# VH-VL binders against q9umr5, part 95

Target 1, 268 residues: q9umr5
Amino acid sequence: SYKPVIVVHGLFDSSYSFRHLLEYINETHPGTVVTVLDLFDGRESLRPLWEQVQGFREAVVPIMAKAPQGVHLICYSQGGLVCRALLSVMDDHNVDSFISLSSPQMGQYGDTDYLKWLFPTSMRSNLYRICYSPWGQEFSICNYWHDPHHDDLYLNASSFLALINGERDHPNATVWRKNFLRVGHLVLIGGPDDGVITPWQSSFFGFYDANETVLEMEEQLVYLRDSFGLKTLLARGAIVRCPMAGISHTAWHSNRTLYETCIEPWLS

## First folded at step 5 (VH-VL)

Design p26 (framework fv_mavrilimumab)
Fold by ESMFold2-Fast, scan of step 5:
Structure p26 (fold): chain C 268 residues (1-268), chain A 123 residues (1-123), chain B 111 residues (1-111)
Amino acid sequence: as target 1 above (268 residues)
Amino acid sequence: QVQLVQSGAEVKKPGASVKVSCKVSGYTLTSLSIHWVRQAPGKGLEWMGGFDPYDGETVYAQRFQGRVTMTEDTSTDTAYMELSSLRSEDTAVYYCATGPYDLLTGYYKFDYWGQGTMVTVSS
Amino acid sequence: QSVLTQPPSVSGAPGQRVTISCTGSSSNIGAGYYVHWYQQLPGTAPKLLIYANSNRPSGVPDRFSGSKSGTSASLAITGLQAEDEADYYCQSYDSSLSGWVFGGGTKLTVL
């Protein structure tokens, strides 16, 4: 039989968004137990990411305990960052495949309708003033805001992403790295037509330098230092990269070709 | 500016312990990471360990694990390094060194150094 | 034996250029950890000379420069002066040791 699948949604999202994904899984892997976590739905997705990690941790513990053979995670958009932290803080997770579906793993630097709803007069160039304040860090969006022109502020003020990426020192870094390295496969999915995740290569651990030139994963200090295990995972053959063009941000969980190519092979 | 003032020279017998102090002024001790580096006569620099005042965590170099203890007294703005089971090979100048957190590298660099404390181990 | 390898000595005449190398491995300089350089005059504590590969602290003249290539770093001193006679140490962080490491030091003699 197939390992259970746990799905973690994104910003302003809910379990309803994954109805097509569940249909695809049921067609190709009949009998799979799929749990889409109905926590931090809608506006509650704006709560600080560490608060969300705690809540999702409490929800996944009984699911993992019932599946001694292991589980798979499918984590969409902002949810991919929640799953990154879960894999680091849980000293007893049994995750086989972690499928990151268009998640800003190195952060976000781009104007979006979600950001304009929350900060209507702010441009991406000025958002660092809000996000890198104590007030701004109470919003999930700001927990992964990564302004490449103010990297020093990002490193100092980010209460979430800079810590889980090992870009800033943390007393738990060694334990978090050890826990994260237990994952069987890290499956990275994203593409140039997403339209929300900026730069789209953030889904593959690439990101802007100070001139807004994208440097890929292997050129990042995070990878070169092996801060949380990316270099070790790549050396094991445990990182899978699956880019696909023609898919908008809200369509990653409802495209059959994407599912068959990038997700289905990892749902053992 | 930050200034580090260390305790005076010590002469110890083999098997004894020595406790060197490093008094910090010109900056809040709790905002600095204090490290200890030694130098045997005519030899190079050797990192012994570092103390992060924010977390109270210390990391010791493997060679000194089990023999060295690094502590801090916030009330007197003084850091301490105690080395036990002294041998003649421990004869060296012991330095405390510190600096503010380097945002880009994620680590401290040694912007400021104490004057050094000569520890001589002899009978 | 030091984790970072430096030549034990280098010499030059006043006005010349000298270069001091610092060779590391994949667990330190090769992993992207930055290199710092310290100058130690006889009988004094070390002084930070170059930080984060190539940056100079206030008060350090521009005839001192640092560079990095692959697993190695270099300190260059141009317009050599008698007062530059000192020991020079490179430093980096080593991930396999979870700590700071120094080079063995280079004695610069001004002829």
Scores: ipSAE 0.000, ipTM 0.370, lowest interface PAE 20.3, mean pLDDT 86

Design p27 (framework fv_mavrilimumab)
Fold by ESMFold2-Fast, scan of step 5:
Structure p27 (fold): chain C 268 residues (1-268), chain A 123 residues (1-123), chain B 111 residues (1-111)
Amino acid sequence: as target 1 above (268 residues)
Amino acid sequence: QVQLVQSGAEVKKPGASVKVSCKVSGYTLTSLSIHWVRQAPGKGLEWMGGFDPWDGETVYAQRFQGRVTMTEDTSTDTAYMELSSLRSEDTAVYYCATGPYDLLTGYYKFDYWGQGTMVTVSS
Amino acid sequence: QSVLTQPPSVSGAPGQRVTISCTGSSSNIGAGYYVHWYQQLPGTAPKLLIYANSNRPSGVPDRFSGSKSGTSASLAITGLQAEDEADYYCQSYDSSLSGWVFGGGTKLTVL
């Protein structure tokens, strides 16, 4: 009776990370068919985001086709950007709730503890040199690197995020916007103690200006221009914001209080 | 399509200095990390130094510290390697090389190489 | 003399398999730093053949493969062809030297 749920994991992650999420869903919505997509696991999560979008698209099509009443997406971290693109490129998606768990929707600019573990000699001020090259754009993390001090390079070089956000023109923009607007609910989740997503407000479409002052969604040009439908969704009452303090990046899918407050209400 | 074109052969006396250039085309110099590698006649490859974008600094091999200087002129997309206090042992082909960054390790591989510049230190 | 040790020469007949070793230490290959391989034809600049232990650049045939175990790496060439006659160099990063290091090179002779 409940709509099926499709889960898309994040950077250096796999289906195993969602064991607790599946327990919670089974307890509150027994009988829900939950599919955690086991694609682009571990190091393969570094492959270009457009390649990941194609692979995940092939996996979700048969699931959506078997559920004419609709499906829900729960998309974690980098997976939230994959799901953004899926909703735009699929002319036939039937997604009701798109639940974004701490995803860098406006991009990433930070050398957080997780990224410092991965890149111990890296400085965030220098990543633009690699990420905004054609070679850098072959890696998923560079597809959403958004250096606020080199916004001109981001706009010209980003092969993924700038395009799906409508920050740079694309021939498919009108169709992508129409497709994205078919979503029932956009549920945005994140918080100040994440420790990886920088700024954490990126999960709510906020981001740094050139002085590293955070401007919220309603002050962003993508919202003001309604480039892919955020202003229309907000006016429709379809955007849900659920910030929660005290949750680290790897705990969004395993915190019961977070699940009950931010996720459970949207799993019809 | 990256191309690296180096300056022509040089003949120098012991104690002199030499400055080799590497002109970058196909990308702007600021988006690439240029490294320098030399090869003495009939011998192997030896890394001399290069720019590390993770630290934002140029790093030199210990053997060449104090004798080598690597610089870039962004306006002409040209990198330079200057080696001073030349000895007969410095007779070698000098290459500039560049390539994609490995995001997991923070280190380069050399996909593109200049044609090489022969530097002969006159006996 | 080189930080990474390679045999000075290897040989094989057309169609055979040869393996070129690259032996390092705990400060380079043993520390987990990636190994890259370069092919140098006579009179030319080196060309990237294998990167990050086992990956091939576009245009390199799959008869060239790389592997790594412990403090050593290996380049394997199957189905030897006359055109494979060249010098082969391994490369890694060394943390004690804070820089890149190359092997001494291996001359491959196709009989």
Scores: ipSAE 0.005, ipTM 0.413, lowest interface PAE 12.4, mean pLDDT 87

Design p28 (framework fv_mavrilimumab)
Fold by ESMFold2-Fast, scan of step 5:
Structure p28 (fold): chain C 268 residues (1-268), chain A 123 residues (1-123), chain B 111 residues (1-111)
Amino acid sequence: as target 1 above (268 residues)
Amino acid sequence: QVQLVQSGAEVKKPGASVKVSCKVSGYTLTSLSIHWVRQAPGKGLEWMGGFDPRSGETVYAQRFQGRVTMTEDTSTDTAYMELSSLRSEDTAVYYCATGPYDLLTGYYKFDYWGQGTMVTVSS
Amino acid sequence: QSVLTQPPSVSGAPGQRVTISCTGSSSNIGAGYYVHWYQQLPGTAPKLLIYANSNRPSGVPDRFSGSKSGTSASLAITGLQAEDEADYYCQSYDSSLSGWVFGGGTKLTVL
């Protein structure tokens, strides 16, 4: 029968956002046990990402233990970064498909309504002053703020993203890479009309250089150095890229065509 | 339940090498990350390096690279730390320390320590 | 000099609260690396007291607690007892050194 599915939400989200996704899964894979984790909902999604990783890991351990055949992860937006860290810190995860749904895997550098709500007087060009302070790193959104004009500050101050991407040293880096490489499939989903994730290619491990020219995954040092296993996974045929135009940030989990094209094939 | 038993005290002349052993019992050596930490008399703790069997990697602290070698003998469940070109300032208690990966926190910690081995470097 | 700064000594009377600080920088505690605390009784090996900022190993009483904020961490001991007299060390990872670092140690005297 079908492997259980664990869903991890994003910034300011809750399990209610996934009602259509659950409907689609029930239609195409009836009997699938789907668990949408109700941790760090709403405002609590602003808690530091390492704190969220600890909480989500405690929740997924018993689910994985009960499913010796394996599980699938569907991780939306910020939740995709939580899942990246889960796959690295867990020595014994049994994840088959990790489906990353419009997540800023290389970071975020863009003015959005979410950032204006939190920092109404800040522009993307000056958020580095707050985000790369110790105080700023206590907020999840600053944990993946990646200012391409202040890369030295990002590399030195990012308490989360630079570490899980292997851009800065960590004593667990080799173990994190070994753990991450156990994943069966890395399914990357995103698109140009998202409107929130900037650049949208961050969902595919692409990102801005210092001139704000997007360099794709294969041009990134993290890929070239194989810092956490992207090059190895690509060589195995384990990376799936599924870009789709016409989908806004809050619609990735509620578009039937997207589900049928990008998600459904990976839910064995 | 994990016990770390280290070799006895050593007295060495400057320029010599010393090899300290750490015998593991109550757990399989190949499942533990063994680290070495020293403490000069009346001073603080200093991390020297460690081996993680899950990754197969040995990492040395920068100041000891080129002078220290950490090895393991799985047939005797014994870890070793060899320090060469000894100087008087290498006089210290040398500890082995270990801990399993903590599934609740997702991080290494030094749960278990050996009793320490005094190494004295003098003429 | 240690990479992590601790006061060399603190003191308190039985029943009181003491706090031991551990001040780092942007390359260690400020970078989000976990802080662990060890207790060393005279003539013995160190013992893990607090791990991953605020967690207690089995057998460590709840009057020991840890916290972290920004580039610093602190160990709080409430209901101070004579047997708490020991040296206390904080530990974290430092990315600029690519290795583990300890604080200089704090000698706790119970008056």
Scores: ipSAE 0.000, ipTM 0.433, lowest interface PAE 16.6, mean pLDDT 87

Design p29 (framework fv_mavrilimumab)
Fold by ESMFold2-Fast, scan of step 5:
Formats: structure tokens, sequence, C-alpha cells
Structure p29 (fold): chain C 268 residues (1-268), chain A 123 residues (1-123), chain B 111 residues (1-111)
């Protein structure tokens, strides 16, 4: 039988977004138990990411306990960061494939409709002023805001992403790295036509330097220092990169070709 | 996206009190600064007071001090404005207004307004 | 009595330019506090038209512009249209009152 699949949605999202993904899984892996977690839906997706991690953790524990052979995670957009934290904080997770579907793994630096809705007069160049305040860090989107022109503020003020990426020291860093390294496969998916994740290479642990030139994962300090295990996973052959052009941000979970190419092979 | 829906019209006698509600949807109340502004028939806008959730403080305009109380129920995303010792000159449309923090101003601006609640004080 | 002074009325013909003034003092506009402008169509709630002296919200046409000098601000409307007929209010913060203050309002009549 196939391992169960747990799906974690993104910003301003809900389980309804994954109806096509569930159809694809049922067609290619009939009998797979798929659970799409209905937590932090819609506006509640703006809650601090650490609060979301706690809630999702409580939901995934019984699912993992019932599947001693392991589970797979499919985590979309912001949900990919929730799953990053889950894999680090859970001492006993049994995740085989962690499929990160267009998630800003190194952070976000771009003007989006979501930011314009929440902060209508802000531009990406000025958003660091609100996001790196204590008040701003009460919003999930600010938890992964990564302004490459104010990296010192990001490192000091980010209450979530800088800690999970090992970019700032934390007492639990060694345990978080050990826990994350138990994952069987890290499957990274994203593409240049996403239109929301900026830079799109953030989905592959690439990011802007101070001149807004994208540096790939292997040039990042977090990789070079092996801060949470990326270098170790790559050496183990556990990292899969699956970029695809022509897919907009809200279409990653409803494109059949994407599913067959990037997701289906990792759902044992 | 943000929508403010106010309670219905009220008719009160002089000396009574009135409590107007403002239901917030499309956003979390605790992330917004809710302010109250009134407008007497045929006259201009008058700021009464407002709550800044960032600082946790409510400020009232001097002329309403001692007569107005502004509260909120975060469980229902509803803000309230209660005005006591009503006089005939308190006859007005009462608005709630709000907006997210604006980096350019350093203050809240009133991006969104409720539809208004007519309060008539008559004997 | 309003803390910010506006002319009670202004009028113009379609296609013309009109200007609405907002005069404050050293405790508000003169202290550097931003000026916002609101448009109120008959029977409706006010709508934010200009914020932070000169900025337009999404959906406000560039015919509307704001400026500030010293203790005063101005709202300019060019290419005047019939639908611009409304009441216009300026707003600022006043440090001596520790609160927001509105102008008395200006009724714009489009001839």
Amino acid sequence: as target 1 above (268 residues)
Amino acid sequence: QVQLVQSGAEVKKPGASVKVSCKVSGYTLTSLSIHWVRQAPGKGLEWMGGFDPREGETVYAQRFQGRVTMTEDTSTDTAYMELSSLRSEDTAVYYCATGPYDLLTGYYKFDYWGQGTMVTVSS
Amino acid sequence: QSVLTQPPSVSGAPGQRVTISCTGSSSNIGAGYYVHWYQQLPGTAPKLLIYANSNRPSGVPDRFSGSKSGTSASLAITGLQAEDEADYYCQSYDSSLSGWVFGGGTKLTVL
C-alpha cells in the first residue's frame, strides 16, 4: 500500500485548492490516504508561523503514529515553511518525502497583491520598517520577509525564518538539524512564471544578494555551513530539484504535467 | 476586502445613552485602529476618538471626554462606541473608520468606513 | 468652530480646475503632520481621496492632487466632471489636542 499523504496549504488558502491534486493522486496511487489539513484557513493564515507550526504539529502527530512505515508531506507556498519547521521541531517525525511546492524557503522580497491588501501604501523597498518590528512579526508574511538590502535587520528581527534556516543562533539548532536530517527526500518545486514568489529561486534555496543578483543554494552561507542539513542531504542524494516554466502561483497544485513529472515519482 | 458593518438607527430621549456597534470582516480587529467620527445633519465630520491596537491605547476627543466609551470584543471582531447623557445636539450619523498602519504617514489613515448609524435624540 | 479652516463652497464648470484650501496652525499642519483628504458623495460615507499630503489610493484618478506648504494644504481637481460634485474634507493630527482633526468641509458644485 502507499504511504499516507499530508497536505499543508498556503497564505489565504484552504483545502479546496487541492481538489485536483487529490484527483491526480487517486488516479496514479489508488488507495492512498490523503489528509488536507483544515487549519489556519483564509485570514487565519496571517497568524504567526510559530502558532501555525504548533497547530499543525498537533494535527500531524496522530497521522504519523498510525503510519509506522512513514508519511509524505506536500506543502504549498507558505505551507512549505510550516513543514520546514515541523520537520525540525518534531523529535519523532517519520516523513519520507517532503514535497515543497513553490515555497519561499529563503524568504520573500517582492510586491504581491497579498502585501498590497495588508499594507496598501507600502512598497517592497519600505516594508522592512513594519515587518521587522515586533508588531509586524505577528503576521505570517512578515515572518519570511527577507529584504536583501537590510540583511542585518532580517537576521536580528525575523522571529521565524532566520531561526529555522540557522541564519541566527538558537539553543535548539543542533536538535532541529538532527530532526530535519531524518527526512527521506526533499523535493523542491518552483518556476520562473510563478508571479508571486520573488525571487522564484527562493523555492530552491536561492536568493538575492545586496545587488539583487540571485545566488543559488550552493553559494548560500546556510548551505556552506550546513546550518540545518542541506549540504548533508545533497551529499546523501536526498535533494530533488524540479523547476517548471509556465506555471502561475495558484496553479502548482492543479497542473497534471507538473504532478506527473515532479510529485508522482516521490509518492511511494 | 475590509468591510465595516454598523448597527441600525436609534432614537433616544435626552439623558439616555446609545451604544453603536461596528462589525469588522476581511481583517482581524486587533490589527486595526478603529476610530469613531460623527456628522450632524448638514454639518461636517467630527473625530470622537479611536483605539490603536499596536499600543493598546484609546484616545478620546476633549469635547466627548467623560461621555464616550469605546470598547471592542475581539471574539466577535466588533467595536463599540457608547455615548451617554445624550443631548439634542448629539443627533448625528456615527461612523466607524479604520485602516492598516501606513509606513508613509507613520499613523493610521481612514481607508475604510462603515455605512454610518443614524442616532436621533428627541423628546 | 473647526480647527482646520476650509472655504464652505467652491464651484467650477466641467473641464475646469478648482482648488480647495485647508488652513491649520503650528500644532497640526505646521508641525509637519500629514494631511489627508476625503470625498463624500451625497448620502454616502466619506472615501479616502488623498493621503500623506499628495498620494493617491488605488482607483483615484490623477486629476486629483494634493500639496502642502507651511501651515496649509490644498486639494486640486483638474478636468472637473459632474461626478466630482461632493463635500471635501481635509484631516490632520493635532499635537495640542492629541487627536485627529477635520476641516469644516467644502461643498463643490459642478455647474
Scores: ipSAE 0.000, ipTM 0.372, lowest interface PAE 16.7, mean pLDDT 87

Design p30 (framework fv_mavrilimumab)
Fold by ESMFold2-Fast, scan of step 5:
Structure p30 (fold): chain C 268 residues (1-268), chain A 123 residues (1-123), chain B 111 residues (1-111)
Amino acid sequence: as target 1 above (268 residues)
Amino acid sequence: QVQLVQSGAEVKKPGASVKVSCKVSGYTLTSLSIHWVRQAPGKGLEWMGGFDPRYGETVYAQRFQGRVTMTEDTSTDTAYMELSSLRSEDTAVYYCATGPYDLLTGYYKFDYWGQGTMVTVSS
Amino acid sequence: QSVLTQPPSVSGAPGQRVTISCTGSSSNIGAGYYVHWYQQLPGTAPKLLIYANSNRPSGVPDRFSGSKSGTSASLAITGLQAEDEADYYCQSYDSSLSGWVFGGGTKLTVL
């Protein structure tokens, strides 16, 4: 029998978005129990990420308890950050494959078109004024807003991403690292044609420096310091990188070639 | 806000085809997902298929595969549903239904419905 | 015939509470897909009543509420009124069919 699959959606998203993904899984792994968590849907996806982590934690506990052989997580966009935190805060998770679909793992520094729906009068250069306030940190998008021109504000004000990435100290950091390292495989998926995740290499733990030059994962201080276990996972052979061109942000969960190449091999 | 106006009632013989139109106003057709739902007299709702611009594809219910074609003319903001090889059991009211792509909900819900088009199949 | 099972009819008196069930399976409601509810007054097109399990569109009274548990969903109507007499349909997505599915419909009679 196949391990259960838990799916966590993204910003302004819902379970409806995964209809093709579920069809693909049913075709290649018939009988797989797939649970698409319909918590924090639509506007509720704007709730603070720590609040979402608590709610998703409550939902995944009984699923994991029923599957002593393990479960797989497929986490899309913002949902990938929820899953990062779940793996760190749960001292009893039994996740085998954590599949991150185009998630801004090092943060987001997006363009004006993306922001039009969220903050119509804001530009990416101005959003730090809103996001790095206490009020702004009550919105999920601001929890992973990472302005490379105001990295000092990001480090001091981020209530979520800077903490789970170990970029700022936290009393629970050692335990979070130990818990995260229990994951069997970290499968990172993303690509240059996403159009929303900026820089797209954020899905692979790469990010902008102050000149907006992308530095890849191995050049990041969090990797070099092994702050939450990336260097250890890579040394174990547990990190899988699966970049694919030609896929827009809303198509990662509905492209058959992407599924066959990047997702299917990690579902047991 | 969004208005869906469907073509008038049709009477067809078995084996014929029918093409129902759904004219959209109040929104750009290209930002909508148009779905078709039918209802036989005194019976329940049955989804036939729909176009989802988020995925760039039209999907059809299995029982209508090969008999139904759903198209859109963006120049006239009109969607069409053509059903071929008509049988008496295809007698039904046919509805178009839609909602704008709503980033805040992350999906299409059927906020708006056409008035329905009665298609009668009889000899 | 319907993939989602609803009782064919329910009845209640004005002011009472009625509940309409919608029973699915692991390929639809049990897979976490949203449940939407539609109200169809006699001779009219269906109207969206509840979306995404429990949300109300603008203009829908708070007497209508939705919930979901496991493979099933429920529509609750409190303070029943004569104008609530209608057919009610649940809808979800089914992964094995790769399409949307409706329940068979429930005729609500206000006595």
Scores: ipSAE 0.000, ipTM 0.402, lowest interface PAE 14.6, mean pLDDT 87

Design p31 (framework fv_mavrilimumab)
Fold by ESMFold2-Fast, scan of step 5:
Structure p31 (fold): chain C 268 residues (1-268), chain A 123 residues (1-123), chain B 111 residues (1-111)
Amino acid sequence: as target 1 above (268 residues)
Amino acid sequence: QVQLVQSGAEVKKPGASVKVSCKVSGYTLTSLSIHWVRQAPGKGLEWMGGFDPRDGDTVYAQRFQGRVTMTEDTSTDTAYMELSSLRSEDTAVYYCATGPYDLLTGYYKFDYWGQGTMVTVSS
Amino acid sequence: QSVLTQPPSVSGAPGQRVTISCTGSSSNIGAGYYVHWYQQLPGTAPKLLIYANSNRPSGVPDRFSGSKSGTSASLAITGLQAEDEADYYCQSYDSSLSGWVFGGGTKLTVL
């Protein structure tokens, strides 16, 4: 009787990473149908996020159609941004709980091993030169690169994050907000020891100002203007915040205490 | 360029234990997902367990839980599989198998296999 | 018994096509876990033939291909050669067992 669960992975990731999560779900909610989507795995996770959204959309349609009572989404890291866009572009989604596992919802500004692999000589201070070019926007990581010292370039060049956050105008913005607001619960998970998502508060819609001081969600223009529905969701009591210390980026889907505290309650 | 070299054949009595080694060369042991797979004579492959370096976890197949222990010695680049309370049905060739995390697919796969170690359990 | 079911044997003539099926369930292939295929020549260790449903390692001819649909996967071999005579195993992860599983194996005979 439990709603089906759809899992969307992150950067350089695949279904294999979620084997412990599936074990936990089976133990606490036996009989739950869990589907980990085998799309844009490994290097293909670098494809532009709008391309990934289209592919994942095609995969989730038949799953949602078979579950008229609704489905839950568990979306990890970069996958949380895919799910954000998915919920906005689908006029007919039936998602109850959208569980975002350590996803950079306001963007990323940090030196990580993933960036060094792609751009070996780059530093976070100069990556804006690559990411905010048309060539750079063909890589998923650049679609949510958010340099707080070059916010003007981010707003003009971001082909994905600035648009789904309503930070730059788009013809579909009103429809995207309407669609996103259909979600039952927005469950935000993240923590200070993640080590990859920078700032970690990006998982809770907080982000750096020009001085690299973190401003929380309620101080963001996107929240204050209700650009895609965060203020409306919070007023409905539909936003859940579940921070946890002591968890590294690759452990969010394999920590039993995290699962029991932050995920399990939202799978009914 | 990864090479896996396993220890030699063993003959054991029922109730004994056996410890098979797998020496790794050509790659850093701590970056590899080392797994153990056995094959009884004329039968198929059976996964026993393995180590995932990304989450630091060692997982054993349900059937072997409580009888198998998998360890690694990083100073000698050697992985070990010890199976206790041996029975005649444990007679098999035991393989170590491994691969690095593949960024192209986001997955571990068994790119490299040891030559196998024949373990015979007889009274 | 086996959570991944393969036919015990298949046969074909040189130059022909054969397909080896691997049937799983909602706890493994149906849950989205990848399928890998291994070839085992007599007296040797298994060799990775296909990984992540449809990818070929370097050195594997393109006459070997993999596919997946629903709860099942298939290995297709075209242009059969005598040297293809071997045992073939599928592999996936199973969430109900919390571990990796192999199919029972298929012996390919080239007639």
Scores: ipSAE 0.044, ipTM 0.618, lowest interface PAE 6.9, mean pLDDT 90

Design p32 (framework fv_mavrilimumab)
Fold by ESMFold2-Fast, scan of step 5:
Structure p32 (fold): chain C 268 residues (1-268), chain A 123 residues (1-123), chain B 111 residues (1-111)
Amino acid sequence: as target 1 above (268 residues)
Amino acid sequence: QVQLVQSGAEVKKPGASVKVSCKVSGYTLTSLSIHWVRQAPGKGLEWMGGFDPRDGETVYAQRFQGRVTMTEDTSTDTAYMELSSLRSEDTAVYYCATDLYDLLTGYYKFDYWGQGTMVTVSS
Amino acid sequence: QSVLTQPPSVSGAPGQRVTISCTGSSSNIGAGYYVHWYQQLPGTAPKLLIYANSNRPSGVPDRFSGSKSGTSASLAITGLQAEDEADYYCQSYDSSLSGWVFGGGTKLTVL
């Protein structure tokens, strides 16, 4: 029998977005118990990520408890950051595959159609004034805003991403790293035609330097320092990279070819 | 500075349709979530529909599903609400409303309201 | 009738404190969705008075305050003034209806 699958949605999203994903799983792995968590839907997805982590934690505990052989996580967009934190704060998780669908793992910095909806009178170069304020950090999107031109402000003000990435010290860092390293596989999915995640390589732990040149995961200080276990996971052979062109941000959970290539192999 | 300016009062016969407009100025329509709220004379506020960030689509209240259509013309920054098969109980003031940073804050507060459009259904 | 329940009327004398309740359920206020309050003066469009449970927009005096507990929210008005005579509406989101809901409204009379 297949391990249960838990799905965590993204910004402004809900469980309904995953109907095609559920059809694909049912076709290839019939009998799989799939739970799409219906928490922090729509506007509530803007609540601080640490509040979302607490709520999702309470929801996943009973699912994991009744699945002694383990579970899989499929976490979309912002949901991938929620799942990163879940794996760190839970000292008893039994996650086998953590499948990250186009999530801004190193943060977000870019002018996109998405950004125009949220900051129509502001350019990306000026969003640091809003996001790195105490008020701004009450919103999930600002929790992972990563301005490469104001890295000092990001490190000081980010209440979420800088902490879970080990870019700023936290008393629980050692325990968070130990917990995260229990994951069986870290499956990273993303691509150049996403149109929302900027830079798209953020889904693979790549990010801009101060000149807006993208540096890959292996060139990041968080990897080199092994701050939360990326270098250790890669050495184990536990990190899978699955980039795919031609897929827009809202299509990662509804593309059959993407599912067969990047998701299906990791569900058992 | 966002302003919402609505079309003028309408008088309609039962069974007809009415289309109310809401002109947005001081901001681009594509970046706003426009909602429609009505109020029958002497009664409370009733949400009819608007942009649902959950679905990224326009959502209608169950009571109006099948009778209401909400559209936007981005070239003129104008939102529209069309209500069909009008009945006498549809007599109400119809408001458009939005928040400049509704999607950012997730608060779903209506900071900006149109002046209202009185729609009277009589025969 | 209304998904969110408010008392139909409340009254007080100038200088007094009044409280207007807004009672919901596990699918709206109890699910953690924000509560906003609107003031509607006779013949005018509603005006945002309190947002996200307890926050005041610029220009709203601190005599107005909001709170939320469990499945209910409350609007408190201290130092009541004649110009506070209005209808007050609470608003939240309801997950079972997949839409936004208003309370039935409370008419505040300053006597």
Scores: ipSAE 0.000, ipTM 0.400, lowest interface PAE 14.1, mean pLDDT 87

